# Designs tried in a protein design chat: VH-VL binders against Large ribosomal subunit protein uL10m (mRpL10). Part 19

Target 1, 224 residues: Large ribosomal subunit protein uL10m (mRpL10), of Drosophila melanogaster (Fruit fly) (q9vpl3)
Amino acid sequence: RGKINIQRPKAPHYERARVVAVTQPKYPELPKAKSCFKTRAERTQQQQENPYNEIIAREVRNWLDHSRLVAFFHLSSITADDIFRVRVQLHKQNLHLKSYGSKIIEQAVKNTRYEAIVPLFHSNHCIVFSPDPEKTAALLRIVRRVPQMVLLGGIVEETMLSRNQLVAYAQMPGLHAVQAQLVQTLSQAPGHLIQQLQAHQNSFVQVLDVHAKNQMNEETPKST

## First folded at step 11 (VH-VL)

Design jj4 (from j1 with light chain S32D)
Fold by OpenDDE, fold request of step 17:
Structure jj4 (fold): chain C 224 residues (1-224), chain A 118 residues (1-118), chain B 112 residues (1-112)
Amino acid sequence: as target 1 above (224 residues)
Amino acid sequence: EVQLVQSGAEVKKPGESLKISCKGSGYSFTYYWIGWVRQMPGKGLEWMGIIDPSDSYTRYSPSFQGQVTISADKSITTAYLQWSSLKASDTAMYYCARLGYESSLDYWGQGTLVTVSS
Amino acid sequence: DIVMTQTPLSSPVTLGQPASISCRSSQSLVDDDGDTYLSWLQQRPGQPPRLLIYDISNRFSGVPDRFSGSGAGTDFTLKISRVEAEDVGVYYCMQYTEYPWTFGGGTKVEIK
């Protein structure tokens, strides 16, 4: 009886090997633990497909459509008390401070005239809405005391304005005053134009006179 | 005309939950904040808190923080005040009021009387 | 919290005579912008409060001209030039400069 080499067992007969191979329990590959970490892409996709986001996006669109003044702010870390204070102050002036996620804003303004504002929303932001563009000065006054709110730009009467332009707008006189100034300026414009036209003619005549004088001087023989 | 209409009087037992309502009409509901004021029997007015119905931003008075919940449903132009567990000391008249522009609490509900008794 | 103290607690007044109610705040109600958020409310018997005056001296819409508000800083006054029967009730001052907003204890105006 040949010593069964326990260390190197003879390969079983082909048929037995086949049966053993077929009867080997195929342990299901443990599902690769889907890392609980939804990829940023999956999170973004889930956010995009969230019906709730669509509802909020519609709300944002509604605010935009009904607002003649929209101001965009970067919002730094602010206390609950401070944000409440600011919101109340703004509310009293028919200014409405809202905060939305960047993705919501993107969705809200997609395929709209406001799509250009998307680059402004990279971090924590807030938006102030108002149906009254005359409240721009009030807005800036209130926000000036809130260092956590940094003005980025805005929309006034469907026109996008930079920060500087909004500040300038707030300093402008009321519409009627501006209209009056415009009329005054337009009334003076023809006079200025005439002066400018005459100035060029006068300069031309002067140049011609100088030229004529120079020619006369060249024709006068130096009487040595 | 601006009007705030509150839900009817409530009689409850201690430990019960309650939600009362304040419906706004005659104005754009989402553009105005709604405050809640308590008035205990024979006592003065007490500020409870305020909500912006447009985004449900809420700020409570410290005395009422954690004691009540203020909410709003802008789709039906209604603000709510709710208790998870009423106490006898919650017996009072409760008013909702609108925070106006360049004004204060300019329009008030008729009040909801809440009676909590064993 | 800002404490609002009203005086007197009760003000019996003869019809046609003036009434004056004082409200004092424990702190200045002037904010950083120089604005003062003080309001006066009227509560008639069995009725909800009604806004009378906002921002110290501005009459709310529909409020009779016999009501006037004045004051600055911490001292405020509501005056009724000629008290009418319909003016019976409790009057409250309210500050909303600092949170939490607070009310005075109320002044009961009664007819003698």
Scores: ipSAE 0.889, ipTM 0.959, lowest interface PAE 0.5, mean pLDDT 88
Fold by ESMFold2, fold request of step 17:
Structure jj4 (fold): chain C 224 residues (1-224), chain A 118 residues (1-118), chain B 112 residues (1-112)
Amino acid sequence: as target 1 above (224 residues)
Amino acid sequence: EVQLVQSGAEVKKPGESLKISCKGSGYSFTYYWIGWVRQMPGKGLEWMGIIDPSDSYTRYSPSFQGQVTISADKSITTAYLQWSSLKASDTAMYYCARLGYESSLDYWGQGTLVTVSS
Amino acid sequence: DIVMTQTPLSSPVTLGQPASISCRSSQSLVDDDGDTYLSWLQQRPGQPPRLLIYDISNRFSGVPDRFSGSGAGTDFTLKISRVEAEDVGVYYCMQYTEYPWTFGGGTKVEIK
């Protein structure tokens, strides 16, 4: 770790040492063309209308289209050293961790069967992409040592899986046997899968809302 | 065939800016990270930093933080190393290298010699 | 920073004889997942480095089987079973288990 919470000189005070360190190559372009005293609301609205958002959304669509494994995580506060270590471990397994704004995700999945994932990205998040669905076990092994990354669910071979279904997929012997068995089971109840993903997120959000509202210690909703 | 082709040798004066390039070909550029490594004359290798071109995520060695800028333009499959103000001590050979999954820094550019003198 | 110490600094070897290069780290290179990201690079005279061995002992594509790596924890070894003229150069170990990533100081292999 750095001597404080490792912060980049350009954005340390307005943003924690999250996954945001990726903006370095683009920081000199668009925001500076505007007046120095633009409000937060004006910046947010302008970014929504910025054609660069559509470029990024197309990139997300491309990753979704070329990835046989996609996993969604809630990302809590994490140091720059810890996220770098995780990114290296994931990369070693052909697993690619990224994060995008919720508006970008919304644009990326519009008019696709993946629109149901949009509610998962209303809180702080990250996504792991891979062309290799057999790397699901490696993914889960790596992230279980990272409590700041909480699995919400995923997509395997174009099929939405709940957290529990993704864990089951990773634990089965023989990739071909697991793939055949899982597809057979999940294809018969696709609506059930969507309900479980949204219930999982709602339970997780409710736990966060209890903490934010400063309520008494209560049992959390079952988030697994 | 995987190749990293770097820009040509540079002769500069102290205080000048410089941007050298590393163009990747023969592989999917956004699936691999690009690292930069310095080799001072007659010396060993030093890691300068690394970039994930897919989202421009960048991490610098503490020895080079604030001294250089690493960037990438994935539309032309090219990574860059930049100085805003060169020093004589920046005279060195600079390599780019690809970080492969299930390997390491597996393919290297041919190097760019940067000479900074009055 | 993890310091990587290589010995010897220079290794003159007769053609066809073995060479052995040691790399010692200042702390364990085993990460929290049990993996060790230790690599060996070769730099022939006037050329860029090239990858020989990754993950301690795995040969990279196109690397002859006379090169082998071994070790654990803090102590690692690169061996060349039968040195050929083309093996002349400087060999570096590298770790990327922990930030910042670091290299050994290099070992020069020469023909006697």
Scores: ipSAE 0.817, ipTM 0.925, lowest interface PAE 0.9, mean pLDDT 80
Fold by ESMFold2, last read:
Structure jj4 (fold): chain C 224 residues (1-224), chain A 118 residues (1-118), chain B 112 residues (1-112)
Amino acid sequence: as target 1 above (224 residues)
Amino acid sequence: EVQLVQSGAEVKKPGESLKISCKGSGYSFTYYWIGWVRQMPGKGLEWMGIIDPSDSYTRYSPSFQGQVTISADKSITTAYLQWSSLKASDTAMYYCARLGYESSLDYWGQGTLVTVSS
Amino acid sequence: DIVMTQTPLSSPVTLGQPASISCRSSQSLVDDDGDTYLSWLQQRPGQPPRLLIYDISNRFSGVPDRFSGSGAGTDFTLKISRVEAEDVGVYYCMQYTEYPWTFGGGTKVEIK
């Protein structure tokens, strides 16, 4: 039995330990003692993670509460170098990429208006948080070059948006961009303003002509 | 009012462990990464690694991978750099620096001088 | 790894004279988004480094306008239009476009 082999005296010198290691069969089975110990360790890890899960869930809830932009992605296999590059690019824009287990997300949004997001975390995923909703365009620009991140949808200003709605939001001008477009339009409008003033002037002259006729008629009766 | 305050100078012997700290204040700690930079006596700057304190995501320079541990405790807004076994070649000034969005390593700690000698 | 090569190693200058520091990278620092994360740091004697310039040419808050950055691709320059006594120190370029992040070897600016 494999258990009997583990009771053999250990080689006391490193040379003998090396010889035993290289001659040891490498089958997939584990000793029952290691299997039981592994099961106990796995149960202990799960039990340790229950209170840890609640702490992390509260952290996710805090990020959701303090972020005016949240975006959800499906995450495919990605190298450590690629994810680091993406994290740096996102961070440069005040965008914060994170990953959490699906159970943690479920706990974080339980009894909130965001419970609808739980199905999005069925597969491998990541979340991007930001306090700046006007960074949505930068987010989409950066992740467009990252095929391993597939946009599923998001939350902007406490409103849940689908993928298409989030893309449309990113294309809309921000307050500053709308103000800049207005200034450009007003800069082109001096000719339009002049034409409106001329039309108003012509209408004013026509009103004066009508009044002059009316005043002349009134003064004519006074002359009799 | 952003400040990074590092722990005081250390004098150690080879083989000893050490953990130095970098406490951030005046900003939202979990929104900024903390990097560690080594400066050997009379030499230039070397990037050691970076940490995102919000989730403890870390990345090490290849030269320091496995040589140091970078960690953070966001509840006290503090990042750490630690060695399990110091070498004489670890004698250097160590800086922490904040990675700002829309900037770079924008605020630096005052430095922690570590001296490792027999 | 991207090697950052700075020249000159030492730049003694007369007060009020301009200074120019070069930084060359071993490969392009333009990322796949078209951005370049190249910055300049100043380390005065006995002090920690401080940020001067980020994203090639943007001055950090509180940095005098006599400091300017320029460049593209692999070649970058920090210029001081008129050197002051407080500008004495070592200047470093830094890139964080690509892992691992790297610094130049430094350029010492001294008043002669």
Scores: ipSAE 0.824, ipTM 0.929, lowest interface PAE 0.8, mean pLDDT 80
Fold by ESMFold2, fold request of step 17:
Structure jj4 (fold): chain C 224 residues (1-224), chain A 118 residues (1-118), chain B 112 residues (1-112)
Amino acid sequence: as target 1 above (224 residues)
Amino acid sequence: EVQLVQSGAEVKKPGESLKISCKGSGYSFTYYWIGWVRQMPGKGLEWMGIIDPSDSYTRYSPSFQGQVTISADKSITTAYLQWSSLKASDTAMYYCARLGYESSLDYWGQGTLVTVSS
Amino acid sequence: DIVMTQTPLSSPVTLGQPASISCRSSQSLVDDDGDTYLSWLQQRPGQPPRLLIYDISNRFSGVPDRFSGSGAGTDFTLKISRVEAEDVGVYYCMQYTEYPWTFGGGTKVEIK
């Protein structure tokens, strides 16, 4: 009743605020609205910028996860007309050219099997994604006429491939069964395949070529 | 099914700003580009520009460079065409269209009529 | 810029008879890998454009087989083997082989 209402007199709050206002000079060192506004705006900006970078990194992870073909290129200076023509030609084949900062790529692949790709992005670069690994030959045909794009390597069916392996993959006869066999044969943790292939690239290509010929011969007699 | 649904007709005065939208549905939005096409009253079609929503890569026709802004918000599968200061000569029908792989500008929005007059 | 010139400007056609629409580009539409990105669009009265033909001769999904495209280089043709009432409208060619992308001026098909 009046006991609750009497216990809520605003005297302590009003008197404390009034005493503070009287004893303080009317020369505030920092405007409350200005100081709080800038501090809150700065914190909000920082949080927005951090989530923005992570949002882009999440997009890169999503493209990596949904793309059965990924190819990495060094990109030298290129005119707006040339890059537009290349993007249109790639898009026509369901190939998607993108560029991301090296820091964002590093964030995207951190703690994933693809962490080994980070050194490829020390220089200016671009990445081509596609859900269709069958489009590897079309990709190489299109970029062959684009000297500003230099193939560094790729990922096919979640398997890291060197430049030479990706070229060999696109050229193998009887792509249906041979592509599946090649990817299965080359399946290794990201990074280890690159190191192993540097030592014995010619021998490795010869082994894959023998496998491709054997697979083609087995399928060809059945078709006839 | 694939659909592009545009915002409604607009009546504006010269000097006003305007942002019209094109919402895509029924397909993977970031795998297809969105183009904008103008059709002035009684006239043919003019390409204004195109955007790849996946990274916001944009290319404008020279006739429209600096006069409009094309953008996209892929989280809501929507592309935009924007003017900062409309002119009476901007009175036209504006279409969005999707650039498909292994096809062309294959699906078109219903159009947005923009009327700019004193 | 590549100019796309369509002829005729108007094509009145007797129902059931063929129609032929020409599109000429000011320069070759063949790109550096031998492809040509030439399309034909139909715009019926009061409707948005719709895709009929892409890559010179490929019919888009749902387009009747009475529509066919042909041509090469700088000269392209859309043919309607038997014009029907619903074929009334304006037809446009479009190229996106080279920047900037351009349309033809349009050909109005009417029933006479």
Scores: ipSAE 0.822, ipTM 0.927, lowest interface PAE 0.9, mean pLDDT 80

Design jj4 (from j1 with light chain S32D)
Fold by OpenDDE, look of step 16:
Structure jj4 (fold): chain C 224 residues (1-224), chain A 118 residues (1-118), chain B 112 residues (1-112)
Amino acid sequence: as target 1 above (224 residues)
Amino acid sequence: EVQLVQSGAEVKKPGESLKISCKGSGYSFTYYWIGWVRQMPGKGLEWMGIIDPSDSYTRYSPSFQGQVTISADKSITTAYLQWSSLKASDTAMYYCARLGYESSLDYWGQGTLVTVSS
Amino acid sequence: DIVMTQTPLSSPVTLGQPASISCRSSQSLVDDDGDTYLSWLQQRPGQPPRLLIYDISNRFSGVPDRFSGSGAGTDFTLKISRVEAEDVGVYYCMQYTEYPWTFGGGTKVEIK
């Protein structure tokens, strides 16, 4: 078993590294005193955002805001036919596959709660949106057969989830099923309490009965 | 109620350009795909292509690839089918149809008759 | 392309009698997930097509119960239990399992 080189840990797989980077808590940087002089870099970044990009960015935000399920995928080399097939399958499940440029995503999520997803968009990526979080299982089933789509992570009910967490989520029983189980469990609890309370009473009655029987036996004079 | 309303009948000459429309109403237009189907006079149905209006993703049937252009304007909930140069052989009824989620082509337009004659 | 073959081409039927239309695909319409994407459409004279059945056997909303779909793999059937006057028209099967999506040639249902 090769000695884990603790001095130079092997860089995690690119996908894992990305997920870890995204899941790292971002502590608000203390407002650095913005020097009054906009650096040339800041002026160049004010490059007139293509009005078109702004429109698309708004669209992305709209998708994010109206989706209860968002999944992020890396796309490897995939044919147009395969993409179409996947899109149709996803559509049938009210899942919507979209592809956006990294710059558009950055613009869309800037100064929003979704800003943490930006590191996921360094290569060819696609996003799947759905208003129904219960479709997570269907999504994973569909993409499992598409090796060109690699799940990176997602957002479910406004919570960022890793790949593994999404898989776990998909395996969970529906909310109603869990609620039903909870109700069943809670409904059984009073029965147990009553049994425990009754057990003490029954024990007390048994002790009293034994005492009464013993007293009756002592009062019966041995008729010699 | 879900409705697809197509533009009116067209009479054109060979070589002319044409753009017909299909307006969706009664549903969220960006969430459903729109397909186009040709029906030549006295003939069956032929699949032409489909568009996702949300991002204008389009897939044509091989037989219609390069022959027509499918587009959409989501701001006015309208899909389009257009020809750059009509042929007499393009004379047909053209239908738009919505692709449902758990269903197939679930709602259809009333059709647009295109007549191309010299 | 998947070829959809419908039989018969014409089906003259007496009112109140059953009708049956067959649709055969040149290859299996079952996808990798086990789903089959076959639909039946009705086109009445002078009207656009209307969806009757989707996914082999599911009736679309508003479709009468006299219409039923069945089949598997490559063989599919549309049945009308009791033909009514309003059922006159051309019926089409459609596959959308494989692109391009294709229609059958149609079956004309007429009243004798």
Scores: ipSAE 0.874, ipTM 0.948, lowest interface PAE 0.6, mean pLDDT 88
Fold by ESMFold2, fold request of step 19:
Structure jj4 (fold): chain C 224 residues (1-224), chain A 118 residues (1-118), chain B 112 residues (1-112)
Amino acid sequence: as target 1 above (224 residues)
Amino acid sequence: EVQLVQSGAEVKKPGESLKISCKGSGYSFTYYWIGWVRQMPGKGLEWMGIIDPSDSYTRYSPSFQGQVTISADKSITTAYLQWSSLKASDTAMYYCARLGYESSLDYWGQGTLVTVSS
Amino acid sequence: DIVMTQTPLSSPVTLGQPASISCRSSQSLVDDDGDTYLSWLQQRPGQPPRLLIYDISNRFSGVPDRFSGSGAGTDFTLKISRVEAEDVGVYYCMQYTEYPWTFGGGTKVEIK
């Protein structure tokens, strides 16, 4: 099978914001007292941390742009063994579980249509990315057994879906599943198709022969 | 073509540090995990740990937890295995391998022989 | 830890004859989702391991169809229907259903 490398051809509108954000760190609005009494070390550390946060935010944007399936979860306390098992199960299905700070998510979706997801990240959370939207059913099957992960909603084909909409989507037949069924049908009976075409051709030729014979009889000789 | 190319053989003394590398190419590096496997001379295979390069999530075998550090630099598509203080018992062949989503540890590096003596 | 026990330790085989390698786990390899992550690897002399079989019975890309895998639960088998000279080497089973991930001890296949 090998790797699947799906690239969205359209550049996200935040591409220019990514460049600007690297060179112009985004500052939170500061309390008047905080800004008045900041030490030199605190100011230097803040500016240094902002470029790192923007780099991670660009990675999140890149995952959002290249993932046709994104699902958001509330994550409660979970053991290291359980989260490892879940990550392996998800990875086996080309599903990629990640966690990011809420600040990083805010930076990642800034100036995008996805800004509406920011409230989902007020508490502990995780995100699952995949280039394969047909893996939504597998995702829901795996996390159903993980009560520590509570589905909040998702994005499919650049469309934000509620939890209930995402569950409904998982039950729909996929276009690729329909295409695979057609290929399987053609592969399973190639000889039958050829024989049916030959039979129709033979029957059509026989009909033409009968028609030509009838036409010849209608053109009886002039002499009577 | 998917390839994992490891750094060359190392001859070290006990107590020295070492960092060996595994460079992936021909695939999207952040979509696949990299595992490290030890093979002691004349012996079988032992899983040391695994890393997801996209977020540096790591998990170690209990036998190797605290003994080595697994890391990755996704900007140069490279995973690393590191010792802060080598022991003679670390003499072995070390392989990296990619964990595929429709397979298993599907592509393997050529191996890095580490010899610790003297 | 799940112990993977392979038998035989060595399998001398006449060229063109079948070979069968067994792998037994100390506990079931079926996860809570009903999947079993069991693989077979081949290590030819002087070479790194390579994947032959994954998920018990699926041949990896480029692996000849003379290799087949079967089994369930705790008992798994790798079969080579007709051993060829290039099949000489050590074969390992591996599980990654449960942490920590573990390998069998290996089975050496040789030509008599």
Scores: ipSAE 0.821, ipTM 0.930, lowest interface PAE 0.9, mean pLDDT 80
Fold by OpenDDE, fold request of step 19:
Structure jj4 (fold): chain C 224 residues (1-224), chain A 118 residues (1-118), chain B 112 residues (1-112)
Amino acid sequence: as target 1 above (224 residues)
Amino acid sequence: EVQLVQSGAEVKKPGESLKISCKGSGYSFTYYWIGWVRQMPGKGLEWMGIIDPSDSYTRYSPSFQGQVTISADKSITTAYLQWSSLKASDTAMYYCARLGYESSLDYWGQGTLVTVSS
Amino acid sequence: DIVMTQTPLSSPVTLGQPASISCRSSQSLVDDDGDTYLSWLQQRPGQPPRLLIYDISNRFSGVPDRFSGSGAGTDFTLKISRVEAEDVGVYYCMQYTEYPWTFGGGTKVEIK
């Protein structure tokens, strides 16, 4: 009677193995708390369904076309609670955080003016959309407190901006303020020019007046 | 004008399934989140959960997690609240509400009364 | 969960007189950006809730100026300067700084 090797049991006969495989209770995977962000695996599975990808790509295009502010972020590991908090904060400012697979983004922007953004999507990412470019400062304020969101760049008024350029843009005064400043500057320019042009003439006249006064004083005979 | 119109009152038995609706109009439906609030008879307001209709991102209150399902169909600008199996304790008024910009729950549905009795 | 405690439970008031409702949170409602997400809702008899005040003190569109909100941190107050007949109902404070969002127990405003 061969020593039953308890540590390496002989593989059961093919028929028995088949029965065991079919009778193994499939324990329903406990609904893994769907992390608010679809796992890479779920994203990959979604990418295999061609019709679905097209629908989502169309949605992405729609967001891009209706947004005057688009910001791209690298997204590190973030908790469901934290991402919810950020999304709510952004929403209150008419900022809409979305996450898409890289392939979906590629499909969405293919042969469009946005094709240049594709290299930004090599890792986990999220996008913030807004119809209001004036919310750029609010966006940066909110995400500053979210270390898991790293700004990569953005699009403002159809112009692609680097991270630094987007930060600079957020610090700029509003359009009306800039216009007011411009008007003020332009209104002062002619006055400055006139002053500069007349400065030499005025100086010359002053020198002549001083000379004339000195000559008059020399011609007054000392009545001894 | 912004409006949220909810489905009519429901009378159900324990164990039955139910899906109630909240239709948004007068605004861009995909740009605003929809929350659900329960009010039991003679009681206060209870937060149930919220959905972003644009991508169906949903967050439940812990007390309602697994008890209800919140969903949305953006094509018909409608949010849903559903039960797989109703309990007598689910008897309540249910409100949908919009989460606005630079505001809070700014617009509310008229409410849907759900009565669950044997 | 953040517990919102409202006082009083009932507030009988005379027409034309002021009313005050307090709401206390178990934790600070100030977020990391310094924002406080506290709202006041009015629910008239047989009607859905209506937004009155958001972010502590901002009146929502169409809300009369007799309604005012104040407070900071954990203590908040809704004031009605001159109570009118249409102001009868239950008032709720709501926090949405931390999830889950929570409501106060409500304060019933009645006319004497």
Scores: ipSAE 0.890, ipTM 0.959, lowest interface PAE 0.5, mean pLDDT 88
Fold by ESMFold2, last read:
Structure jj4 (fold): chain C 224 residues (1-224), chain A 118 residues (1-118), chain B 112 residues (1-112)
Amino acid sequence: as target 1 above (224 residues)
Amino acid sequence: EVQLVQSGAEVKKPGESLKISCKGSGYSFTYYWIGWVRQMPGKGLEWMGIIDPSDSYTRYSPSFQGQVTISADKSITTAYLQWSSLKASDTAMYYCARLGYESSLDYWGQGTLVTVSS
Amino acid sequence: DIVMTQTPLSSPVTLGQPASISCRSSQSLVDDDGDTYLSWLQQRPGQPPRLLIYDISNRFSGVPDRFSGSGAGTDFTLKISRVEAEDVGVYYCMQYTEYPWTFGGGTKVEIK
């Protein structure tokens, strides 16, 4: 007597709620007219849906502003273990792998010289940032063993480089090696010297341009 | 100078939630990852997981996957370790540490003692 | 998971004498890039851990030169050339070459 009540309490609650709901007036949802302009509520929601994207876009701009090396990759399917290993290997070299949505990249580079990179981000991608352009060789060494990451190109010292140019940059000797080549050229015969100086003038301008950008980046105040 | 300052000791009951913090200062917070390490009373160290605060990329030790949540708020240079429902077995000291790029887990917080008892 | 086995569990040492701590991994810690991410930590009584050695043998900033690390593959050693009173504590090896990251069980160094 009574076990049924204990094991099945409150079944009437469902039926009471259902009866009340059926008898209450319910205002129909008005069909919204198809309009060329959004309503005030839709515009407000659209603005509110962007605050997180704007914060992330500011961080992307900050990384671009403070990174003397930026590399762009297409990213294929990769296991969680493999991407973690790659991120640790890159981190050890002061290389910082990140992924962002294409809309966030569009916001980040809007009104900058880098707007041209936006089409690279229509597919699955990742970006590697570093304050140290000398880490380009380490980056390429690590990624060579990661077929899921396909190099698209990069930015070095605020200069856009194609894939092949970035690979060539990674093989370039440092500033000191260029100065040694100038000494060797000055030791050659006088008539030959003019032709060699023209070649070194072009190389020297390129090295000075990179060096000037390095000095500009280093002269940026530290945050602390 | 690099500092990691953790929130204070906590005394909780089983089933309660808890969120402890680790505030970094003296360095660029988003350039370094933050790891969490547990030390049970009288025991050694256990890696719980790690977060890259720049994009919130997170990886958990298998022993802690689904047991805790690691997060970060880079606007206030703070990482978090959170439980939705504490157990008595969660009684331990919890450390945060940052992963340096020319080093390892190089700077450690002072630790947060979490005590879970009835 | 890579198991890190430390020996001895306890190392009582006379002041000024050397101490040697061994750490053996259950598999090679050399990654596909040829790197080994093996570190040594010191935990003094009542204090958080402190980094001593990273990448097998590199001394972290502010660590006295009496601490040295060596090893390769699966066998690693931390040496203290002249133990001082401040060296009392527990020493841990740590690997982060492979997920999940793991620590050794610890070696307590104490003064006789």
Scores: ipSAE 0.792, ipTM 0.921, lowest interface PAE 1.0, mean pLDDT 80

